VH-VL binders against Exosome complex component Csl4 (csl4). Designs and how they scored, part 20

Target 1, 189 residues: Exosome complex component Csl4 (csl4), of Saccharolobus solfataricus (q980j9)
Amino acid sequence: MRTQGELTLPGEELAVIEEFMTGDGTYEQNGIVRAAVVGKIFYDMLNRKSNVLGFKKIIFQHLKKAKYVIGIVNSIKEDSALVSIVGIEERGLASPISAYLHISQISNKKINNVTDAIKIGDVIKAKLLSYTFPLALTIKMKDLGVIYARCSRCGYLLIKQDENNLKCQRCGNIEQRKIGSYMVKKGGN
Key: E = the ipSAE of ESMFold2; O = the ipSAE of OpenDDE; V2 = 0.75 times the mean of E and O plus 0.25 times the DockQ between their complexes.

## First folded at step 10 (VH-VL; framework fv_benmelstobart)

Design j1 (from g6 with heavy chain N54R S100D; at its last look DockQ between E and O 0.63; V2 from the best seeds 0.62)
Fold by ESMFold2, look of step 10:
Structure j1 (fold): chain C 189 residues (1-189), chain A 118 residues (1-118), chain B 107 residues (1-107)
Amino acid sequence: as target 1 above (189 residues)
Amino acid sequence: QITLKESGPTLVKPTQTLTLTCTVSGFSLSTSAVHWIRQPPGKALEWLGVIYWRDDKDYNAAFMSRLTITKDNSKNQVVLTMNNMDPVDTATYYCAHDFDWEYYFDYWGQGTLVTVSS
Amino acid sequence: DIQMTQSPSSLSASVGDRVTITCKASQSISNYVAWYQQKPGKAPKLLIYDASNLETGVPDRFSGSGYGTDFTFTISSLQPEDIATYFCQQYDDLPLTFGQGTKLEIK
């Protein structure tokens, strides 16, 4: 059992099924209860259930009005990425919200792999496509996409070189992304 | 230290407009929200509304037609205006601090009793 | 609007007693409930948030539990300074709503 109220990422172990059953935002795999979404852990001691809390309905109203969200790419599968929404426009969230990004929503141009356009750890600016779970994202529009990334070779900040290319300021490596309104451009941090 | 203090008239006649000012200290109105809540004598608390850091607002629908919340960040003041006061509006009025989108309150003003009577 | 039905409305107990107060929400609110203490002539004081989290500086004899619609607030061993009105608040959705309160007295 983990700490009540602790943040968890999808796939993390929360309990053994003999300890706590599955509840909201969790699933069971081979006797282990795991988080299905990002959020705060809540163990319901009365019903012996593990939950990952959904966000307040009030926050959902802010999501529905949002022009964009900020997310961090958590994991990548063949045709999709799991993204932790960490902000609604300029406002950071105390509790991240899980969403997914399907390969068809990355670019108007055909891409072969999700990793051709985004990588784990990238910060993306995205728009919500759905307001029912699971939340779906798009980054197809010009200003949407990767806004902050680190070099896959040396881990240092990448800076925007042109429409499709980022350059590592430490080692000179050049990487491609679906670039949005990138936070750091030539001559900036 | 975070503090809030309500000020304004304590006696209002029916049909008049109430104006209350919440003066805040220890935090910035440009980064936090302030709520107004009232408590009629011997009754439950009633949430009136909130003004957020970007000046957007939410009001309780029960009061929305009579209620306006405004603020001045440079004066550290949040202002409640309620039109057409009635004796049923007699209550202690509180302002409360919200670290934005939390919606529970660890810092309250002391409250001010407003009596509506002929 | 989400109604918070609190019981009992008044309660008398002896020093050292276990005191239990309940709130029931008219629909599921997950764990988004707070509990407050209010002494006469004073503003409310937050005791518990998110159903079971104790606010900093609140004595550990206070506790909360529940998920969904049924919530419980407990004082494990009543002290003389605990004389007050206690009430719950939901913050899952607007408008924010409060229980009517429980006035706690010492026998």
Scores: ipSAE 0.505, ipTM 0.797, lowest interface PAE 1.8, mean pLDDT 89
Fold by OpenDDE, look of step 10:
Structure j1 (fold): chain C 189 residues (1-189), chain A 118 residues (1-118), chain B 107 residues (1-107)
Amino acid sequence: as target 1 above (189 residues)
Amino acid sequence: QITLKESGPTLVKPTQTLTLTCTVSGFSLSTSAVHWIRQPPGKALEWLGVIYWRDDKDYNAAFMSRLTITKDNSKNQVVLTMNNMDPVDTATYYCAHDFDWEYYFDYWGQGTLVTVSS
Amino acid sequence: DIQMTQSPSSLSASVGDRVTITCKASQSISNYVAWYQQKPGKAPKLLIYDASNLETGVPDRFSGSGYGTDFTFTISSLQPEDIATYFCQQYDDLPLTFGQGTKLEIK
């Protein structure tokens, strides 16, 4: 069984039907309860249902009007990344919204690996592709992409070096990212 | 320490306009939303509306035609204006804090009882 | 609008009793429910959010459960200071709506 609160992608296994029935955002296939949407796993122990939490309908109205969202990369799969939306434009969300970023939505250029463009922990500026589940993001636009990143070697905040590279001012490490409106300044945080 | 405090007239005549002010402390109106909620005596709570950090508003449709919410960030004040008051609008009016789109209320003003009577 | 039907309207119990209040939403609202305690002449106080999360500083005798349409608020062992009216609230959609309230008294 998965962990309560864990992010899930559509199609992923949440439980066996003998343990939990289908709930919101889930479906049953061959005795397995699977996620139908991107979100946080919620096991209702009382009713023995597996659910995937989306977002408030209220937030939906705001998302529809939003020019961009701010997200944190939580995990990376073979062809996609799980992202927690932690802000709508300039304002943060106390309760993050789960979304995913497919490799095809990272760049107009061919990307071989998701990790070549984004890494776990990166903060990204993104736009929503649609307002239906599963909630999908895009960073293909020039101003979209990584806006904060830390050095994979020493953890120090990276500084923009050029269009595709970030440099660590502490250890000198250079890393590639799909860089958006990068916010880290020299000597700043 | 977050605090909210309602102020304004406690007696309004029918058809007159109610103006209440919510003075906040411990947070900035430029970063947080403030809601107005009322409660008729012995009755349930009614959500009236909200003003967000960007000066956007959402109103309860039941009151939208009569209700206006504004704010002055520099004064840490939110103002509720409700037109054409009726005795049925007699209630304790609260302003409440909303943290980052949560839409539940962790901090409330003490409330002010507004009586609508001729 | 989403209606929150709360029951019972009033309840009398003895100190130490287990108290249960229910709230039913007119449609599924996931876990977007809060519970408040309101003492006479005071503003509501947040006790539970997201259906089951205890607000900081709230005694652990208070709890919430539920998902979808049916929600439960529980006081495991009623104390004299718990005399109040309790309200549920949904925050899945606007307008925000509250239950009718449950007036809790001590026998």
Scores: ipSAE 0.721, ipTM 0.891, lowest interface PAE 0.6, mean pLDDT 93
ESMFold2 (binder alone), look of step 10: mean pLDDT 93; pTM 0.945

Design j2 (from i4 with light chain L96Y; at its last look DockQ between E and O 0.06; V2 from the best seeds 0.00; counts 0 for: pae E 10.2 > 2, placed apart)
Fold by ESMFold2, look of step 10:
Structure j2 (fold): chain C 189 residues (1-189), chain A 118 residues (1-118), chain B 107 residues (1-107)
Amino acid sequence: as target 1 above (189 residues)
Amino acid sequence: QITLKESGPTLVKPTQTLTLTCTVSGFSLSTSAVHWIRQPPGKALEWLGVIYWNSDKDYNAAFMSRLTITKDNSKNQVVLTMNNMDPVDTATYYCAHDFDWEYYFDYWGQGTLVTVSS
Amino acid sequence: DIQMTQSPSSLSASVGDRVTITCKASQSISNYVAWYQQKPGKAPKLLIYDASNLETGVPDRFSGSGYGTDFTFTISSLQPEDIATYFCQQYDDLPYTFGQGTKLEIK
């Protein structure tokens, strides 16, 4: 069983048929009740049925009220990065939303390449510049930017050393980023 | 299972402050909004206000001078504070959940009757 | 504030009857109407959202329709368990507002 009201994707397991039968937005496969549509899970406890309530509402006004979003850098192009938004402030999204980060929106300091400031796999705190598809991001502001990163050489967690530098405590590698409110800072040991 | 439960005093004297706590389970206050709604005996429901996942708030203008909504995500609690209670504020007070982000109320607490009298 | 005018305020019907309740909004609210059932001493229960969509687990004898300002709620064949008060609610703009309710009784 999953959590009541949790978001689900088509094909995800919701219950075994002996616990909950199929209901709205679900189907059975090999004794397993699965989601047939994207939506929120609703277990009907009285009739012992699993339901998925279809996604009806755009989260547009919640994005407008958000102070920041959390994204993962998915890929880097010549003058931009594709970012998967995975959270709105402290709230995670079950379905990531694609967004675009142009090099001009990364830093107020001069940078020559996107990779001078961010790398694939970095977790960033960003603000939305637009609220229509495709979403545009900025990380120029002081608290925005990379908040969590792993070492490009060994994959170990990077620790903030100063305003622009992260250090791998496993292999000693030093990497530069446009750093925001970084989650792990020097002060260990 | 998603549940909400109101708790607090059931009798309040005029001019006193009412404090009600909504304890939630089956969802996170960091991802969902919780509303407060009241129903005077035999009368229509009145929406009081909401606290969002990011702690922003909206209040019904009719009550906003007396009303404060706060929360503690780690305790799964939303708190309603309403100052200067009057007998006309006698009502059943509900907290309610909007799990679909559509601003209709899919899950309600069972409600608590608050009586304001001397 | 958007006012929801609900009719009738009270209704008596026999088991098996078709029951219709209406709400009229003071301005266009698209399809942003929900319908609730409330039994004595209990919290409201959501039946219908977006004017015409049944909430999961709600029997198909309940239905709703409308767009703009005029909305209807129907019970196609009244059952004894349907004795309750029924409310409409708009969620187009703040503050969210409710109809006065229709008390449904069995003759």
Scores: ipSAE 0.007, ipTM 0.457, lowest interface PAE 10.2, mean pLDDT 83
Fold by OpenDDE, look of step 10:
Structure j2 (fold): chain C 189 residues (1-189), chain A 118 residues (1-118), chain B 107 residues (1-107)
Amino acid sequence: as target 1 above (189 residues)
Amino acid sequence: QITLKESGPTLVKPTQTLTLTCTVSGFSLSTSAVHWIRQPPGKALEWLGVIYWNSDKDYNAAFMSRLTITKDNSKNQVVLTMNNMDPVDTATYYCAHDFDWEYYFDYWGQGTLVTVSS
Amino acid sequence: DIQMTQSPSSLSASVGDRVTITCKASQSISNYVAWYQQKPGKAPKLLIYDASNLETGVPDRFSGSGYGTDFTFTISSLQPEDIATYFCQQYDDLPYTFGQGTKLEIK
């Protein structure tokens, strides 16, 4: 059993059906209740259901007005990435909202692999292409892209080296990213 | 310590405009939302509207035509204006704090009773 | 608008009693419910948020439960200082709406 309030990603195990039935944002597979969406886990002890909390409806109104959103890359596929929106502009969300980023929306330049531009765990500044679910994102604009990343080798925070490269001040590793308004300053954050 | 305090006239004539000021301390209006909520005597609470950290606003549709909320971050003040007041608008008016998109109200002003009467 | 139907409107109980108040939403609102205590002449005080989380500093005799449309507020052992009106609130959608309130008295 997971922790109440813990963030979960799609496909992750929440409980066995003998403990909790399926609730909102969940599905059952082979006796296991799994998350269908990104969100916070909520176990309804009265009804014995596992739920994944979605966004408040009010948040949708803010999304429509938002200039940009902040998301965390939580998975990468061949031609797209799954992103959890965790903030609207400078403010964080209580519950993440799932969105996707297609490879075509990463750069105006040709990109061969999504992983050349973003990696799992990266924090990105993005804009919404539409306001219908599932939400589609774009980071094609110059100020959009990775704003926070950790070194793939040692986990240390990366620092912007140039327009397309981040450098690890700990191990010297250099990594390529579609960099937006990168937030990490020299000396760490 | 977070505090909110409502101030303004406690008596308004029908058809006149109510202006209330909420003075806050312990937090910045640039980082938090402030809501206005009223409560008629012996009745339930009624949400009126909100002004967010970025100066965006949302109003209860029931009051949208009459209600305006503004703020001055430098003065730590939020102002409520409600036009065309009616005796039915007699209520205790509260301003309340909301932080980080919580949308429940952890801190309240003491409230100010506004009576609409001729 | 989301309607919050609260019951009962009033109740009287003895010190030490278990008190239960319910709130029913007109639609599913997940766990986005708060409970407030309002004493006479005072502003509401937050007791419970997210349906079941106890606000800091609130005695543990207060609790909340529920998900979806049916929510329950409970005082495990009523104390004299608990005389107040209690309100539920949803914050799933605008406008935020409150229950009608439950006036709690002690016998």
Scores: ipSAE 0.441, ipTM 0.817, lowest interface PAE 1.1, mean pLDDT 92
ESMFold2 (binder alone), look of step 10: mean pLDDT 92; pTM 0.940

Design j3 (from i4 with light chain N53Y; at its last look DockQ between E and O 0.71; V2 from the best seeds 0.66)
Fold by OpenDDE, look of step 10:
Structure j3 (fold): chain C 189 residues (1-189), chain A 118 residues (1-118), chain B 107 residues (1-107)
Amino acid sequence: as target 1 above (189 residues)
Amino acid sequence: QITLKESGPTLVKPTQTLTLTCTVSGFSLSTSAVHWIRQPPGKALEWLGVIYWNSDKDYNAAFMSRLTITKDNSKNQVVLTMNNMDPVDTATYYCAHDFDWEYYFDYWGQGTLVTVSS
Amino acid sequence: DIQMTQSPSSLSASVGDRVTITCKASQSISNYVAWYQQKPGKAPKLLIYDASYLETGVPDRFSGSGYGTDFTFTISSLQPEDIATYFCQQYDDLPLTFGQGTKLEIK
């Protein structure tokens, strides 16, 4: 059994069927309850069901009006990333909204690996492609992408070096990102 | 630390307009939403509307034609205006804090009883 | 609008008793339910959010469960200070709606 409230991607194990049955956004395979959609895990203790939560219907109205969202990369798979939307434009959200970013929505150029463009912990500026499950993001536009990142080696804040590279001012490490309107530029902000 | 306080007339005549002010502290209206909720004596709570950090608003459709919510960030005040008041609108009116669009209320004002009577 | 049907409307129990209140939504609202305690002359106090999460500072004798349309609020061991009216609320869609309340008294 996983942690209540934990973010999950499709295909991930949530529980065994003897512990929890299938609920919303889940399916059973070989005695294992797995997530069918992106979202937060919710174990219904009353009915003993595993569910994957989406977001409030109310949020649809706000997301439809939003020019962009701010998200944090939570996990990365081969062809996609799990992103927690933590802000709608300039306003933060107390309860993050689960979304995913497919590798095809990262760049117009060919990308071999998602990790070449984004990493876990990165803050990204993105737009929504849909407002229903699964909530899909895009960062293909030039102004979208990573806006804040820390060094994978030492954890120090990275500074924009050029169009595709960030540099650590502490250890000198250089990392590639799909860079949006990056908050920290060479020589300062 | 977070506090809300309703103020305004406690007696309104029928057909007149109610104006209530919610004064907040402990948080900024530029970053948080404030809701208005009322409760008739001995009855259930009724959500009226909300004003968001960017001054956007949502109203209960039942009151949309009569209800206006505004705010002044610099004064930490949210104002509710309801036209054409009727005795049925007699209720305790609350303003409440919404923590980042959660839409449940962790902090409430003490409420102010508004009586609509001739 | 989403209707929240709360039951029972009133309840009398003894100190130490297990108390259960139910709220039924007219449609599935996932876990977007809050429970409030309201004492006479006071504003509602948040006890539970997201159906089962206890608000900070609230005694652990209070709990919530449910998902979809059926939700339960429980007091494991009723205390004298728990005399109040309790309300459920949905916040899945606008307008926000509340249950009719359950008036809880002690025998």
Scores: ipSAE 0.708, ipTM 0.885, lowest interface PAE 0.7, mean pLDDT 93
Fold by ESMFold2, look of step 10:
Structure j3 (fold): chain C 189 residues (1-189), chain A 118 residues (1-118), chain B 107 residues (1-107)
Amino acid sequence: as target 1 above (189 residues)
Amino acid sequence: QITLKESGPTLVKPTQTLTLTCTVSGFSLSTSAVHWIRQPPGKALEWLGVIYWNSDKDYNAAFMSRLTITKDNSKNQVVLTMNNMDPVDTATYYCAHDFDWEYYFDYWGQGTLVTVSS
Amino acid sequence: DIQMTQSPSSLSASVGDRVTITCKASQSISNYVAWYQQKPGKAPKLLIYDASYLETGVPDRFSGSGYGTDFTFTISSLQPEDIATYFCQQYDDLPLTFGQGTKLEIK
C-alpha cells in the first residue's frame, strides 16, 4: 500500500486486492486496486478498503456559485480528458476534484482530436455543466480554455502569440491550443 | 501566531440583540474564514455560521432568521449579531479559525459567556 | 442535518486503562470527522482530524479510526491530565454538527 493521505491520480495503483478491497473512488483491474479519481488516499483499516477521498458536500455549494473553475489536465483519452479541478475562481482547493471534458465541449469549431486543443499538464479555465457525479466541464466560451502551458520540447513557459498559437520564449517552438484568458501574453515585453 | 478573542456584553435581556466581536491576529480575514460556535452550559456545541474570505456567509438554518455575521478586514474584526435573545440562548460563544475550507477548527478563542436573563 | 451519535455519554476509568469512544453518523461522511478534548471552563482543543490524523503537539496515546458512518477515538493509556469531555464533529456538510460528548472521569 501507499502512504495514507498521499495524493493520487486516476489509474495509479493503490494496493493489491488481497491487501485492500475497492472502496470509494477506486476500481479493480487484474487484481490491482487503482484510483478512479484524483484525490487523497485513505485506507480504511477497519474494513480493509482503499478509498480516494470524495470532496466535502460543503464544497458543492462553492461549485454551484462559481462562474469558473481552474483545472489541470491529467489524462487524455480518444474523446475526452480527465481534469483535476484545483481552484474555484480565485481560491485554490486543498483537495482536487475530478471532472471530465468531452471533445464536444472544447470548441465551437470542429476539432478532430482532444490533443489538437489541450495537452496533459495544461492549466485550463472552465465552466461546470453539471453539479452531480460525474462532474462535466466545458471550455467552449471564448474566455475559457488553456490559460497556462509549458513547451512540449523544453518545458519552459509558453507565451500567447495570437488567437491560436503559443510560443516558447526559450526554444521558439510554436504550439496550438484552444486558448482562453491566457495568463502570459506577448506585448508584456 | 494565530489568536482569536471574543468581546462584548456578558448580560443581555430577553428580546434584546446580542453583538459580539471577534478580534483576530496572526492571519488575514482576506484569506481565511471565521466561524461562530456556541455551547450552552453542560450541553453540546452548536455551530452558528461562518464568514468566508470574500465575505460570503453560511448560517445554521436553526438561527438564520436572527443571525448576521459581518467583518472588517482592516480592523481584524468579525462581528456576530443575534436578534431576539431568549434565556435558552445563554451559552459560551466562541469564534474559531478555519484553514483553507477545512471546516474543523485548529484555533479557538477563549470564549465569552453570555447570560440572557431579566 | 447529519446527526452524530456518540457513545458512551460518560465513562469512568483508571489511569493506564485503554478507553474507547465511538461516534456514528446518520449518513456516510467519508473521513470528515474531528475529535476534540474540552476541559472544564476551556475552549475545545483539536486532537484528531480527518478521522485518523493527529494534530500537531497531541500525544500519540490519542488515536482515531473509521470511515463512512462509524468512527472510533481511543486513548491507549489513560493519564490523569486526560480527564475531560471528548466529542466528535462532522464536516462533510452544513450545518456542522457535534456529538453529544463523553465525560471521562478517573475512578
Scores: ipSAE 0.570, ipTM 0.810, lowest interface PAE 1.7, mean pLDDT 90
ESMFold2 (binder alone), look of step 10: mean pLDDT 93; pTM 0.948

Design j4 (from i4 with light chain N31T; at its last look DockQ between E and O 0.63; V2 from the best seeds 0.65)
Fold by OpenDDE, look of step 10:
Structure j4 (fold): chain C 189 residues (1-189), chain A 118 residues (1-118), chain B 107 residues (1-107)
Amino acid sequence: as target 1 above (189 residues)
Amino acid sequence: QITLKESGPTLVKPTQTLTLTCTVSGFSLSTSAVHWIRQPPGKALEWLGVIYWNSDKDYNAAFMSRLTITKDNSKNQVVLTMNNMDPVDTATYYCAHDFDWEYYFDYWGQGTLVTVSS
Amino acid sequence: DIQMTQSPSSLSASVGDRVTITCKASQSISTYVAWYQQKPGKAPKLLIYDASNLETGVPDRFSGSGYGTDFTFTISSLQPEDIATYFCQQYDDLPLTFGQGTKLEIK
């Protein structure tokens, strides 16, 4: 059994069928309940069901109209990343909603690894690719991508060096990112 | 400290227009949504509409034809206008705070009873 | 519109009793339910959000549970100050809708 509220990707194990039955956004395979969609895990203890929560239906109308969303990278897999949407355009969300970013939606250029473009903790500017589950993001456009990142070595705020590289002013570390409208100016914020 | 306070006439004649003002403090209208909710005496709560941080609005379809919500961020005021009032519209009217996209209400005004009577 | 059917409409219980109120949604609304307490002449007070999350400052004798269509609000040990009308509310879709309320009295 996984942690309540934890983000999950499709195909991931949530529980065994003896513990929890299938619920919303889940399916059973060989006695294992797995996530069918991206979202937060919700174990219904009363009905003994595993569910994957999306977001309010109300949000759909807003998301459909949104020019962009702001998300935080929560986890990275080989070919995708889990992202918590924490804002719609200039307004933050009190309750983040879950989405995922596939490696194919990171850049028009070939990327070998997701970690070459984004890292856990990065703040990204993205657009929704789909308004149905699983909720998919894209950062292919030039103005989309990482807008805020910290140094993987020392944790200091990174500054844009060029189109694809961020530099740490503290330790000198240079990191590659799919950079969007990066918010950190030279000299620090 | 978040506070909301409804103000306006407490007596309206049938067919007249109701105008209520919600004055807020402790938060900015540029960062939060304000909802209008009413409650007839002894009855359930009824959601009327909302104005968001960016001045976008959503209305209950049941009232859309006669309801307008506006705001002035600089005055920290939200205004509800409802046309063609009827005795059935007699209710306590509340404005309520919501962080954008939450749609449950953590802070309420005290409410103002509006009676529609000839 | 999503209908929230609340039951019972009224309830009388003794101090210390366990009180349970239910709310049924006309369609699945995941966990997007809030519960409010409304005392006479006062505005509603948020007690529970997201079906089971206790609002800050609310006593832990209050709780909520449920998912999908069936939701439960519970007072583990009824106190005299709990005399009020309680409402459920869904916020999965617009328009926002409330239950008809449960008037709670103490014997």
Scores: ipSAE 0.693, ipTM 0.875, lowest interface PAE 0.6, mean pLDDT 93
Fold by ESMFold2, look of step 10:
Structure j4 (fold): chain C 189 residues (1-189), chain A 118 residues (1-118), chain B 107 residues (1-107)
Amino acid sequence: as target 1 above (189 residues)
Amino acid sequence: QITLKESGPTLVKPTQTLTLTCTVSGFSLSTSAVHWIRQPPGKALEWLGVIYWNSDKDYNAAFMSRLTITKDNSKNQVVLTMNNMDPVDTATYYCAHDFDWEYYFDYWGQGTLVTVSS
Amino acid sequence: DIQMTQSPSSLSASVGDRVTITCKASQSISTYVAWYQQKPGKAPKLLIYDASNLETGVPDRFSGSGYGTDFTFTISSLQPEDIATYFCQQYDDLPLTFGQGTKLEIK
């Protein structure tokens, strides 16, 4: 059992089923109760259930009004990425919200793999396609996409060079992304 | 450190417009939200509405037709305007601080009693 | 709108007694409940947020619990200075709504 109120990411182990059953925001796999979404852990001691607390319904109203959201790429699968929404426009969220980005929503141009366009740890500017869980994102629009990234070789920040290329000023590595309104550009911001 | 203070008329005639000003200190209106809540004598609190850091607003639907909340960040003031006052609107009016989409209130103004009577 | 039904409307207890007040929400609100103390002529004072977290500076004789629709507020050992009216508030959805209050008296 983890700590009550601790933040958890999707897929993380919360309990064995013999300790606590599944509850809100959780699922079971092979006797292990896991988080289905990002959020704070709540163990219901009376009913012996593991929960991940849902966000306030008020926050979904802000999502519905939003022109864009800011997310961090959490993990990448064959045809999609899991994204933690950390901000709504210019306002940060106290707790991240889980969303996903399907490969078909990354670019109007054909891409072969999700990793051709985004990588784990990238900060992206995105727009919501849906307002029911799981939340779906798009970065197809020109200003949407990666807005901040770190070098995959040395971890230093990457600087935008052109429409599709980022360069590490420390080690010289050049990486491609689906680039949006990138925060750090060559020649000053 | 954080303070809020309501000011405005304490007696209003039926059908008149109420204007209350909340003057804030210890935080910036560009980073926090301010809510208006009222309490009729001996009754439960009623939430009226909120103005956010970016000047977006949400109103309680029960009051929305006659309620306006505005602010002036440079004056540290939030203004409540409520049209067509009725004796049932007699209440203590509070403004309250909301830091980060919390929607519970750690700091309240002292409140101002507004009486609506002929 | 989410209704918060608070019970009892008033109660009397002796110094040292355990006091329990309940709020029931008309729909599930997760843990999004706050509890306030209000003394005559004063604004409410926040005691508990997120159902069970004590606000800074609040004595540990105050506590809260609950998840979903049923919430409790407890004073483990009543003190003379605890005479007040106590309210719950939900903040899962707008409009924000409050319980009717419980007036607590010393017998």
Scores: ipSAE 0.627, ipTM 0.850, lowest interface PAE 1.2, mean pLDDT 90
ESMFold2 (binder alone), look of step 10: mean pLDDT 93; pTM 0.946

